# Designs tried in a protein design chat: VH-VL binders against o82653r152to333. Part 11

Target 1, 182 residues: o82653r152to333
Amino acid sequence: KSLNVGIIGPPNAGKSSLTNFMVGTKVAAASRKTNTTTHEVLGVLTKGDTQVCFFDTPGLMLKKSGYGYKDIKARVQNAWTSVDLFDVLIVMFDVHRHLMSPDSRVVRLIKYMGEEENPKQKRVLCMNKVDLVEKKKDLLKVAEEFQDLPAYERYFMISGLKGSGVKDLSQYLMDQAVKKPW

## First folded at step 1 (VH-VL)

Design sb4 (framework fv_pasotuxizumab)
Fold by ESMFold2-Fast, scan of step 1:
Structure sb4 (fold): chain C 182 residues (1-182), chain A 122 residues (1-122), chain B 107 residues (1-107)
Amino acid sequence: as target 1 above (182 residues)
Amino acid sequence: QVQLVESGGGLVKPGESLRLSCAASGFTFDDYAMYWVRQAPGKGLEWVAIISWNSGSIYYSDIIKGRFTISRDNAKNSLYLQMNSLKAEDTAVYYCARSDLYWEDSGYFDYWGQGTLVTVSS
Amino acid sequence: DIQMTQSPSSLSASVGDRVTITCKASQSISSYVAWYQQKPGQAPKSLIYAASSLQSDVPSRFSGSASGTDFTLTISSVQSEDFATYYCQQYNSYPLTFGGGTKLEIK
């Protein structure tokens, strides 16, 4: 059984901390690169006969092309097509930072990923760094802000650093795994 | 408060080299792509170079490609521009600017430094 | 390269006037346009990004709009501090390119 999981979000959303916690704090996550159509492996979680592979999606900014490239449209389309190749897409952001100082670009990313259902891919919204939020009722307000986005099947409130909520996310991912022919 | 402070500008002769520095404060420097933008006296704005948060992606304007090198030191919250083989047409105020490359809509400059003047004259 | 053609190059206005500045892209750039304000001797200040999104701490009298490859910056009621040069910029592809600037002068 295997599952390919893409993680999309800003650099400070805590992707590496989350993946390190899921696969073990000793395992270092691979560094990511910008302006690429390939995804780097962040980590691999193995439990019994089930394997979950986590990938960073550093290419979200690829609506722009680098100097010297003529086929901008094809490269942008290829980058977005690769996002659709994941079995599960986790859209992750720092909820503490959102409560203190919302970033309109983060909000646009969440809405863009959440606005249209994809029947071949499950999407979840992951509110990370909940351990930094003093008033837990504020988390419900943020969840309500994004509750009308039809593409998100589940909403997770987690602390990738402390492990809170991570077990629920991991169990969800394991449940999504499917057996593939060898 | 976000602050970018350029230094290193001055008067140089054609063919000489000069290194500009930009000191960043008030934000997490290694979360952001950084840019150099220049403006010749009385003229418009012209993009020079970009460097991603981890130095993994670097792009240059064709006008200075091969002559200028952008770099950063995240431990020191500093951005640099090494300018070689300077020409009279490189005379301009050089601005350090910030933008985030990780968002679909990133690539504009949300904060700018005050600028440092580079004059290339014999 | 994508050329940004800005018009007019200069215009005169009185306090309270409605002012519109236009920028035309040579190719489709979606909404990847920013607008900057620059006062003499100062660095540019970001006003608008994504064609119509206002930066924090920028007065609501500033607005941006897009129609195809045509982009506009509007100041609904000019104030004395608004007399400056305005630049558009595309960030759809590299190299990043700016318009030629529009100088807003006191009438």
Scores: ipSAE 0.000, ipTM 0.490, lowest interface PAE 11.6, mean pLDDT 79

Design sc1 (framework fv_pasotuxizumab)
Fold by ESMFold2-Fast, scan of step 1:
Formats: C-alpha cells, sequence, structure tokens
Structure sc1 (fold): chain C 182 residues (1-182), chain A 121 residues (1-121), chain B 107 residues (1-107)
C-alpha cells in the first residue's frame, strides 16, 4: 500500500524538519515531474507493507522582488496543476510567525486550499513550530481563525523540530493509506 | 473608502497617442496589482493589461501588445496607460480596476467609473 | 485563447422570478470564473469569484455553481435593482476572457 503526500507552505514552514523527524533522514535528491512542475522527494515513512511518500509542493505565494510576470504566472500555474496529484495535501505554516507577524499570502493560501472539498484528496492544516509559542492558549485562537474551512479534514499542532504532535499526524497518514481509495 | 478615478480620455485621430491616468485613494495603492479593462460602446468587456504592486511584472492582451504601455507611480498613487498608434477599434470606455491578491482567490474587487476614448477621423 | 460562451444574450423576467444565466468555457478552467453585474452608465460590480464564492456586500439571492466547463449564475428571486447586464469571466489563463453578456430585462 502507498500514499503520496504533498506538503505545501512557505519556505520557512519547516517541511524538511517535519519529514526528517518522521522518517529519520532526508532522502537523496529525487524529483516527481508532471508537465512543467517538479517536486522534490522529502522522505519516505515505512511501516509494515505501507509506505508514505512526502513531496515538497510549491506554494501559491508570489515572490515580490526581482520576478517578471511570466515567472510569477508560471509558478502559480505549476503549483496549481500539481496539487490534485497527491492523495493527501498538508498545508503547513509557522504558527509562531503567524501570531507575531501574519503574512497575507500565507493566510490566502490557507483559505484558498481550505474553501472547497476535493473528493479525490484529503487535506489537513498543520500549525508548525508550536514549540516557539509560549502561551498555548494562543494556538487555539489560531485554530479558531481557520476552523470553518470545509476542506480541512484535520487540524494538527506540531513541532517538526522537537517531535511534538508528530505521532498523531503520522498515524492519520497511515490510516489514509489503508482506507484508500476514498 | 476605496476610490479609483480615471482621466485623460478624449477625442483623437487614428495614429495619435493618448495617456490615461487612474488616481487611487482609500487604500495602500502599493500593495495591489492593477488592471485596465475596456468596453466599446454597446459591446462587452475586454481585458487590456495587468501590472504588479511593485511595477516589475506586466502582462498585455495580444490585441494591444506593442502599442500600449501600462505603468504606475506608487509615490503618487497613480496608474497609467500610454496608448500609441490608436485605431478606430480602440474606441471604448477604459476602466481601471484593483486586483485583490489578499485573503482569497485573486478577484477584481473595485473598479473606477471609466474614461471614454474616441478614435475618429 | 479560452472562449466563454454566455447564454442567453437577453432574458425577460418579473420581480420574484428565478433567473439562471449560463456560461460555457471552451476548455477546462477549474473554478476560475467571476461574475459581474453592470448597470447602464456604471462600472461593472463584482458579484461572485471562484465560481461560487459570493462577494461580501452582495445579496444572498445571488449564487454561482460549476459543473465541468459549465458555469451558472442564479438569482433566486429577482428584485427591481437586479435588471442589468451580467458577464462571466475566466481568469485561469491569460488573456483573461469575458462572456458576451446577458441583459436581464423587465417582463
Amino acid sequence: as target 1 above (182 residues)
Amino acid sequence: QVQLVESGGGLVKPGESLRLSCAASGFTFSDYYMYWVRQAPGKGLEWVAIISSSGSTIYYSDIIKGRFTISRDNAKNSLYLQMNSLKAEDTAVYYCARYSEWGRDYTFDYWGQGTLVTVSS
Amino acid sequence: DIQMTQSPSSLSASVGDRVTITCKASQSISSWVAWYQQKPGQAPKSLIYKASSLESDVPSRFSGSASGTDFTLTISSVQSEDFATYYCQQYNSYPYTFGGGTKLEIK
């Protein structure tokens, strides 16, 4: 049994730290290419006969400085066309950064991915870097900000660096591999 | 309140040039992409051009590419459309519009009232 | 270019009627469709974005739906202020293209 998982979010969201904690080490450089889109393999989690393959998926965030319109257009279209190729999409962001200095592009990404259900893909929202948040009650406030988005099946609070909350996320992913198709 | 006010329209002859302006107020102009859309008398809407918030990213409709130039001055909260080699087919009301990249889905959320350009001999 | 075929070109209705306007894309555009209302002498007003999302100040009687390349704008109970011309627009691919418009006229 196998499950292809895309992780989408800004470069500083901690995608590699999360996958390294789940699988132990980063996989040697490899890519999944569809049309003009390339995805880096971040890691593979194996348990029994089940494999969960993690891919770094480009976010919908636009680069402000130095980019021409065709570069921005290509990036947005490439990210868009590749999203539905995964069995599960993890939308991940740095919750500490969000509390201190929210990024409108990150909020747009979360809402955009969360607004409409996709029957062929499960989506989850991962609030990463919870180890940096001193007042844990603030995590509930952030979750409440996004709680009415119908496309997110689950909300996870994790520390990819320290491992907090990672067990629940990995168990959810293993369960999805068993239940596939849906 | 958000306002977009177009100006610079008028009557010109084929082959002449004209510069349109769009004055923005009620929001942080430098945070938004801006668009030009036109509408010929009695006809439908036609997209013209887009410019990014910083002005570094620009895309044109093939119909006007090479003849029109979109630009902006963030210090003056102003958007411009320089129209060269005007043709009778360019006769239209020209609207400037704000493109929202914030919150959700990239929508045209505010439009000016338009300025009429008539190209006639 | 992606062509947006809008129908009907004109439609007559009475206050309280349910009105449906359709728009068909010449190729797949996912849900990247907006709907606009334009009254004579006025700029277009955004009603719907991403096929079915209502703009914040638009009455709930307006709704949008999508099925493949077919898109629909529905007014559940037409009011006097709704008599206007309606346009669909795809914004999946450049150049962005508009439908031909539907004029909603009083019966």
Scores: ipSAE 0.000, ipTM 0.425, lowest interface PAE 16.9, mean pLDDT 78

Design sc2 (framework fv_pasotuxizumab)
Fold by ESMFold2-Fast, scan of step 1:
Structure sc2 (fold): chain C 182 residues (1-182), chain A 123 residues (1-123), chain B 107 residues (1-107)
Amino acid sequence: as target 1 above (182 residues)
Amino acid sequence: QVQLVESGGGLVKPGESLRLSCAASGFTFSSYAMYWVRQAPGKGLEWVAIISGSGGSTYYSDIIKGRFTISRDNAKNSLYLQMNSLKAEDTAVYYCARTYDRFYESGYYFDYWGQGTLVTVSS
Amino acid sequence: DIQMTQSPSSLSASVGDRVTITCKASQDISNYVAWYQQKPGQAPKSLIYDASNLETDVPSRFSGSASGTDFTLTISSVQSEDFATYYCQQYDNLPWTFGGGTKLEIK
């Protein structure tokens, strides 16, 4: 049994820290070829006969009218298309930064990924770096901001660095691997 | 953690060549379009060239087109600018820069800049 | 080519003053405008993108606004560290073009 998990978010979202905290074994650099896209393996979580493989999804961009660079546009579209090949998609952002100074691009990514359900893929929103948030009640305000997005099955509040909330996310992923039809 | 470090600048005579390098670290280099921007002493900013993440697409300012070539080596996390037939008006600090967060439509402003490398073209 | 006309070319202000720098695009560029701050001997630093979005760790006294093809950078209360040259840039279409710069000087 294996589960392929894509992690999408801005470069500062803490994807590597989260993956390192969750990983049951360190993995040498590897690539996965999907259609015309190659993904870097961030790590593998192993429990019994089940593996959860984490992949970075760099270069994702929304389609833009009047885009001036054909090669960049095609590469970005190919990366976007490859997102559909993951069993679970984690959309992750830095919640502490969001509370201090919301980034409109991050908000647009969250809304875009969350607005339309995909029956072949589970999506979750992960609010990372909760350890930096002084007042924990502020995390609920952010969750309320995004709670009407139908595509997110779960909302997780985590610290990839400190491990807070990571057990719940790990358990969710393992449960998805077990439920996956062969 | 994102760093861009330029090198290769110096004093050259008109008609000579120079190759500038930019060493990138702290991010997935191949996922970002990269730019060269220059600034003549006491003057404003001027875009020079862009290269896509794969290296497959390049665009140039008309002022240097045919004389300068932008390239990259993703295995070495390095960006280059080959400058040929240098003129006195090419005297400038040359900055390496990247686009910010290409996940969105607004990916073409310069979020991180190197410290710059000075190119002086004089007789 | 899209021209970005920045004004004034220089501006003198005292600490605590409200300062506004303007940039006019020669055609509709939506909100694809960034603002940069450059101190002498240093690389430019990104302040604002998409006309009004503040970069992380940029003080809240900086703000950007747009009205048609007119874009403004405002510093609500100038501090000593703000004396620098400011540039606007459009990224709607190639070639990328910058404004001529505004040097903010101590009065």
Scores: ipSAE 0.000, ipTM 0.433, lowest interface PAE 13.8, mean pLDDT 79

Design sc3 (framework fv_pasotuxizumab)
Fold by ESMFold2-Fast, scan of step 1:
Structure sc3 (fold): chain C 182 residues (1-182), chain A 122 residues (1-122), chain B 107 residues (1-107)
Amino acid sequence: as target 1 above (182 residues)
Amino acid sequence: QVQLVESGGGLVKPGESLRLSCAASGFTFSSYEMYWVRQAPGKGLEWVAIISSSGSTIYYSDIIKGRFTISRDNAKNSLYLQMNSLKAEDTAVYYCARESKYDFYSGYLDYWGQGTLVTVSS
Amino acid sequence: DIQMTQSPSSLSASVGDRVTITCKASQGIRNDVAWYQQKPGQAPKSLIYAASSLQSDVPSRFSGSASGTDFTLTISSVQSEDFATYYCLQHNSYPYTFGGGTKLEIK
């Protein structure tokens, strides 16, 4: 079984910490080319008959300028719905930072990715750095803030640094794997 | 041409309610995030509320949260602000404004209406 | 909330003068700063976005720059129609916050 997982989020959302915790160490650098876009492999998790490959979203895709909102939306949609590269998309953000001072780019990313269902791709929202949040009730408020977005089928609360919640995310990903070549 | 026209302002007493409207034309209203911004006489600009293009996501200023409600009707190209429990300090010109994005995640307020005056006095 | 400290609160200039208006953010906001011009009795008008990007209808004498958390609006040669109040806006984090404004007055 295999699964291709894309991780999208701002710099310092904890993508590396999460991947390192699940995999242990990064694999040798490898790239997958999709027409004009190259995706870097963050890590590979192998357990039993199942392989999960984690890919980083190129930072340039998040900073691509456009003068029209509709044009930007179409470009992002084409990038994610073409080529069938990712079976699961993890949208990840720093929930501690969000509770203190919500980054408007992060809020827009979450809402934009959550607005439109993609029948070929499952999307999950991952609230990282929960270990930094003193009042755990605040995590429920953030989940409630984004609960009406139809594209997210799951909401995960994790600490990529401490490992809290990572087992549940890993099990979810394993359950999404389908029979295909590694 | 992009046009935003506010209406519904007027003179009210403390504790009363008012509903402001903003009529949009010249663009695809349903594709844009919308703002209400206010300005008290002789004072600076103050953000009031934002509503997403679909209407599902809303953020309020803490000063008016629980008293004001932002909403939109995309079929009618209209933005609304329901103001309850009005106070003298709510006296201001209220502007509706459109947000344009210059990259995937970043936007700014590019067009404003002419404003509608709300006066709260006894 | 992110505080935008705008200075000076008022500034007197003559036609042809070079003027600079400054905004300081209380924390890092990247280049997510816009500048607006407001004339008495009128709605604000967008001048600059992304700290330094000029609106297509705005004269080239207006420019913006950024250095860390310090942002400046410059008018290289003030014209009579430029006497107005100017506001900066950070749109990096919710809630969006405006600077206190700078009134550009004729000398």
Scores: ipSAE 0.036, ipTM 0.622, lowest interface PAE 6.3, mean pLDDT 80

Design sd1 (framework fv_pasotuxizumab)
Fold by ESMFold2-Fast, scan of step 1:
Structure sd1 (fold): chain C 182 residues (1-182), chain A 121 residues (1-121), chain B 107 residues (1-107)
Amino acid sequence: as target 1 above (182 residues)
Amino acid sequence: QVQLVESGGGLVKPGESLRLSCAASGFTFSDYYMYWVRQAPGKGLEWVAIISSSGSTIYYSDIIKGRFTISRDNAKNSLYLQMNSLKAEDTAVYYCARVYRGWSYDSFDYWGQGTLVTVSS
Amino acid sequence: DIQMTQSPSSLSASVGDRVTITCKASQSISSYVAWYQQKPGQAPKSLIYAASSLQSDVPSRFSGSASGTDFTLTISSVQSEDFATYYCQQSYSTPLTFGGGTKLEIK
């Protein structure tokens, strides 16, 4: 079985570190073409007869100033056709950075993606870099901030660098490949 | 308010089948991963199966894999466990339990009161 | 599979005593540990999640802590309603596994 997984989030979210930890090494750059848009392959995870392919989701980058929630919503809607070919979408952010210096555009993106479920695609929220958070009560406060978003089927708290939580995320993805269509 | 009620337990013979149900009320059932956990008389807790909020992701304990099937019906706010080829060692109280969104840092915050399955004679 | 080794299997205490129950994971599992209380004939009740976070309806005399692969549940001053069996559980990876349980008995 095969599962295509898109990873969306800011550049500092740790997408490459997470993917490299799961697969051990980064694969050579390759592209999946969607209409006139291409997606970079971040890595491939293989276990038994099941293969999980991780892709970056281009076109959802935000400028630091001058954009509000409505601009994010318009970008997400306009770029949605480029991500609708993924079986699973991982929305990932750096929870340590969120605690130190929250980015309102990232928060709005998480909330927008979490409010609008796509019936063709599973969505999960991945809170990365938990190894950098000294007090777990702070980590739980961040989780509580996003806990009521109906489009996220599951929440993961992970360290892509240290491997904490990564095994459970990998197992979830493998099982999605076996049990599709859904 | 929040309630999980198991039913369908009883006395069965080895090799027979039984279907357990768990009726959920007082919360948005489709926001929760659902679990079956069992406990043999006088013994500890043992995980049986997990099902995701949408029903698409399922994990089984190796001890019952191939014999038991977990499923859910979100329109009916119900969780099920189809138990086939029952063995004496399956004798236990079966609990349903929930975890919000399957959040790995969370616990089973609510459990049903359990339904007894006895496999003998 | 991740094994959760719980100790002791039973202990006796008097009201007012400080009680500590230990659970050791066979590998690193971060803070993916919960603790449950079970009274005879009843379903388990969640006490602690994320190794040290107290559930909303649980008295403050209960606390959890983590040190490497060692996890502890502490009752700072045992009350009569605390005599029950306690279980730890890991949620780091499937299969989910529980400790063998600790029966807290009246001395």
Scores: ipSAE 0.000, ipTM 0.491, lowest interface PAE 14.6, mean pLDDT 79

Design sd2 (framework fv_pasotuxizumab)
Fold by ESMFold2-Fast, scan of step 1:
Formats: sequence, C-alpha cells, structure tokens
Structure sd2 (fold): chain C 182 residues (1-182), chain A 122 residues (1-122), chain B 107 residues (1-107)
Amino acid sequence: as target 1 above (182 residues)
Amino acid sequence: QVQLVESGGGLVKPGESLRLSCAASGFTFSSYAMYWVRQAPGKGLEWVAIISGSGGSTYYSDIIKGRFTISRDNAKNSLYLQMNSLKAEDTAVYYCARTSFYRYDEGYFDLWGQGTLVTVSS
Amino acid sequence: DIQMTQSPSSLSASVGDRVTITCKASQGISNYVAWYQQKPGQAPKSLIYAASSLQSDVPSRFSGSASGTDFTLTISSVQSEDFATYYCQQYNSYPWTFGGGTKLEIK
C-alpha cells in the first residue's frame, strides 16, 4: 500500500521542515529519479504495511522580466499535468507572511487549486508557520477567507518547525491510504 | 466583440443601498476572475473587490469590507456589486474589469468597462 | 500595503518628445507591474503587463522597463493622442495598489 502526496506552494512555505518533522528524518535537498523529472522526493513515512511518499512539485515559476504569454501558459500546462499523479495534494503557504503582507501569487494558487473539486484527487489547504502568529483569532480570519473553496476537503493549521498540528495532518494522510482499494 | 458594460449607478443618500451590474460579452465569462475598481472624482484608481471564475471565492478591500458584496451569475454573463450603508466617500465611477488571474498567475486588468457613476450625497 | 510612488504628477511635452514616467515600489514586487492609460471621460486601457510586456494593440512607441524596485514607462515619440493620465499598478500582493497617476499634457 502506498499513498503519493504532492506538496505545492511557494519556495518559502516550509515544505521540507514539514516533511522532515512527519518522517522524523532530515532528508538532504536531493532529487530522486522517477517516471518524470519534475518531481523531487521530500520524504517517506512508513507505518506497518503502509507507505506515504511526499513529493515536491514544481510550482508555477514566479514571473520575471521578459516572460511572454506563451511561456506562462506552458508552465501552467506542465505543472498541472504533473499534479494529477498524486492521490493527495497539499497546498501550503506561510500564514504569518500572509497576515503581514499577502502575496497575490500565493492567493491565486490557493484559489485556483481550491475552486473546483477533482474527484480523482483529495486536496487540503495547509496553513504553515502558525507558531509565528501571535493572535489565534487571526488564523480564523485566514481560514474564513478561503472557507468557500469547494475543492479543499480539510484545512490544517500547523507548524512544520515546531510540530503543532502535524499529527492531525499525518493521521489524515494515513487514513486516506487505508481507505484506498489496493 | 469582447466587452464589459456597467449599469445601476445613480444618486443616493448616505446610508442607502445600490446594486451595480456588469454585462460581459464576447468571451467565456466563467473562465475569468472579475474585479470592481473605483475612481473618485479627480482622484486615482482604487481596487474594490475580486471574485473567482466559479464565484466560489472573493477578496475585498478593507475600506468596503462588510458593506459591499461582489457576486456573479455565469449563466447570464453578469457581475454584480451590492453596496450597502453607502457613505459620501464611496462617491466614484465604478468600473468592472477582467483578468486572466486564475489561469496564468496574472493580476493585471486586461479589459475594462466604461464605468458607472455613483454619487452619495444628502 | 505596498506603496507605489509615481513621478512626476504631471508633465507637458511636445509632439515628438521622449517622455519617461517612473514608479517606485516600497518593497520587492518582482516584475508584477502593469501600466494603464486613461483619457478624460474614458475607462483605463491596459498598455503594459509584467513590467515590460506590451499589449498587442498598443503602439510600439510605448515601452516598460524594470530595475530593482524602480519601474519606468517610456513613450519614445509622443503623439497628440497620448494626452492622458498614466497609472502604474502592482499585482504582487494584496491589496493591489496603484500609483498616484501622471498627467501628460500635449501642446
């Protein structure tokens, strides 16, 4: 039994810290060769006969001077083709940064991924770095901002660095693996 | 012809409500996030609200949050702005605008309507 | 909020002149900058997106450039139809913010 989990978000979302905390092993930043060259293994969580494999997906590259419409469109097409390979997609972002200075690219990613349900893939929104947020009430404001996005089955509030909330996310993923016909 | 046409503006008193409409034509309306942008007389442009292509998510300027509601009817190719508890400082020309926001990670306004004037005065 | 400081607030130019309008972001916004032209009594028109990408129906005399947090709109040879107010906009992070506008008066 295995569950393939893709993690998508901006480079500073804390993807490596989260996966290292879940698997208990620090993985050197490294690419593993797969059937596609666009995915990097972040870590593997094993419990009994069940294995949860975490992959970093290339997000949409942030735009730079000289990018034309064709380049942007090609990146979107490539990224979304790869996303369909995963049983679960974790969309994650830095909630503290969002409260201080929202990044429109990150908001676009969250809304785009959350806008319409995909019956072949479970999606969850992961608000990372909650340990940096002084007022708990502000976390509820952010959750409320994204509450009407039908594609997210769950919203998780976590600290990948400190480990808060991580056990709930880990249990959710294990439950998804168990419920799959294998 | 790709076009946006606003309507519903007029003169209202402080505390009253007004509903603006924007009719879209010439493109697949449901594929685009839509905006309202306003411009007070003699002043610059100010973003008001955004709604996703499906209508499932919205984002508002803090200035009007809780008073204005953006909505859409994709079957009718129409965008709406329900404005409640209007204040004198809401006096502006209101434009509806389109972006390729949700497909291409772009947030610029690539198509604008002609605008509709809202005057809030006693 | 990201502040977009636009300068000058107004300028006058003769047909054929080269004019440059500048916009400075209060923080890094990559190239998420658009430029709009607004003629009196009309809606704004998109000229440039992604700091330097020209819209297909916009004359080649318009160009945009970026250097760090400094962004410029250049009109290489002003024509009479270029009488308008020009606005920059950042779309890097919410709330999306506009520059204060530059009124170009053509004699």
Scores: ipSAE 0.000, ipTM 0.470, lowest interface PAE 15.0, mean pLDDT 78

Design sd3 (framework fv_pasotuxizumab)
Fold by ESMFold2-Fast, scan of step 1:
Structure sd3 (fold): chain C 182 residues (1-182), chain A 123 residues (1-123), chain B 107 residues (1-107)
Amino acid sequence: as target 1 above (182 residues)
Amino acid sequence: QVQLVESGGGLVKPGESLRLSCAASGFTFSSYGMYWVRQAPGKGLEWVAIISYDESNKYYSDIIKGRFTISRDNAKNSLYLQMNSLKAEDTAVYYCARERFYTGYDSYYMDVWGQGTLVTVSS
Amino acid sequence: DIQMTQSPSSLSASVGDRVTITCKASQSISSWVAWYQQKPGQAPKSLIYKASSLESDVPSRFSGSASGTDFTLTISSVQSEDFATYYCQQYNSYSYTFGGGTKLEIK
């Protein structure tokens, strides 16, 4: 049984810290060629006969409202189609930064990924760095901001650095590996 | 709760100016492009203008280009439409609307609309 | 500008009927079409985006399809709350254009 998991989010969302906590150590750099891009392996989690492989999704960005040049659209579409190859997408962001100084591009990314269900792929939203948030009520307000997005099956509040919530995320991923084929 | 509330409509004479406002609540206003769309009494919808989330990009319908100006104040969660040199043909309900993007990086539609504010240009 | 020609301008139906509304683009716009519902005295409500994708709160009796530059909105079994005016919209280019609207009336 194997599960390919892509992790998408802005720079400094804590992707490597989360992956290191789940697998215990960094893996040697390895790459998978998918469609028109290469994904770096972040780590591999093995329990019994089940294996969960974590991949980084670098370089994805959304442009501003309006448009006028066709060549840019083709290049961006090629980058985005690479995410279709994962069984699960983890969309991750720094919730502490969001509460202190929201980044419009990060909010747009979360909503972009959450707007339409993909029957071949499960998506989850991970609010990382909850250990930095003093008032837990603020986490509920952020969750409420994103609660109506139909593509996210689950919402996780985690600390990839401290390990809070990571066990629940790991169990969810193991369960998804068992439930294949989608 | 996501909400858009327009204000500033009323009765004005041809050649006068009017400023419309749209107050946004229940979402991170600064993350969304915004639109103005109008509808003449008994007629269909007509796009007026768009402004990007960061104010760096603005587009106007050729019908009102040069007469109307779209702007926003992200700190106040507000969208504006400054209408100059008003004509009888500008009589319409004016709606503000929020951009929404689908799984397609470079295209946007409108997912949330306000209830509109009536602008009447006559006599 | 891209013209969106919507037909018919009005149609009559009974509860339980299947109705189809058509919209034709003057140029290729891929699937960048949205459909809106508007009831008298109310703001438009988004129903469908990218030609065939349903908004999360819209009943499954609504569906959209595309064939070249022809786009259709279908209501498989009309309910009493569906009597309204429907508009298509292209969002392929910076000057967005709407169809002229189709008023769905009770027979």
Scores: ipSAE 0.000, ipTM 0.507, lowest interface PAE 13.6, mean pLDDT 80

Design ta2 (framework fv_tafolecimab)
Fold by ESMFold2-Fast, scan of step 1:
Structure ta2 (fold): chain C 182 residues (1-182), chain A 122 residues (1-122), chain B 106 residues (1-106)
Amino acid sequence: as target 1 above (182 residues)
Amino acid sequence: QLQLQESGPGLVKPSETLSLTCTVSGGSISSGDYYWSWIRQPPGKGLEWIGSIYYSGSTYYNPSLKSRVTISVDTSKNQFSLKLSSVTAADTAVYYCAREGYTVYWDSFDYWGQGTLVTVSS
Amino acid sequence: EIVLTQSPATLSLSPGERATLSCRASQSVSRYLAWYQQKPGQAPRLLIYDASNRATGIPARFSGSGSGTDFTLTISSLEPEDFAVYYCQQYSNWPTFGGGTKVEIK
């Protein structure tokens, strides 16, 4: 069994640290021929007869002038046409930065990706860098902020650098692979 | 040296909640390299994994027990705890707490407490 | 759940003899298998993880092999302290343990 997973988030969300942690600890490394596109295999997590393939998606370049909600939608369609090809989409952001200084552009991205269910794709929201948050109850407040977004099946609180919560995310992904007909 | 010690009542009445605590000393529970687990063994029988917790609060539970089991962690006390509700005689066992590898020893249990016998009887 | 079947249930051997213990999985667990030793009244002790890797402090006489559904723990020459019950455990899915093999003195 196989599962294709795309990871999307702002440049400093810790996307590469998370995938490196998952791929580098309990999995067989996989390499792929380089291509000229911006989509590349980040790694493969293998457990038993199941494999989870992680793909890099183009990062959103969120400028100071920002993008309105409609502009974000148009940009996502143009830049990430392959998003619909993933079985699971992980939307991730730096929760410590969000608590200290919320970025309206990041909030708009989370809401845009979360507002409408896609029956062909599972979406999860990953709050990364939880190890930097002094009062863990503040994480529940952030989860409450986004809890009414119907497209997110699960909310994960993780530290890609320290490994916190990564096992829960890995198990969720393995379970999705088992449920997938192939 | 790392030590794990189980504590809690050795006798629990049927239908009540079994509550145990594992105290970790000689090492920090706040480690990205390990989960912390509960495993039980009925007298004269084999081992059954109950569940595991990460210092962030993330949990795995044995699907056969998930409706009755809650594991929690208190990083300030360097402890983690098991609650098993609605107990019956079938829950009589030696209960072990253990350290479970994540980045080291790959989901195997490399250090165990001495175990505590819990008898479910009226 | 994945079921692990250990055989034989009991091995009666003398010190110095070779012990070979089998663990078979109901479906493939790849390499994700560990072995434990348990003496009466004691907690289990990790011997082998990832099918063949010896845990820290475990003597060289203990070795593990196998992949997929068929796994073996070998003790090349039994010492008196090796007479115990041995359990295999898989972690390809939710952790499950085998029924155990008792290695007893003849």
Scores: ipSAE 0.000, ipTM 0.449, lowest interface PAE 20.4, mean pLDDT 79

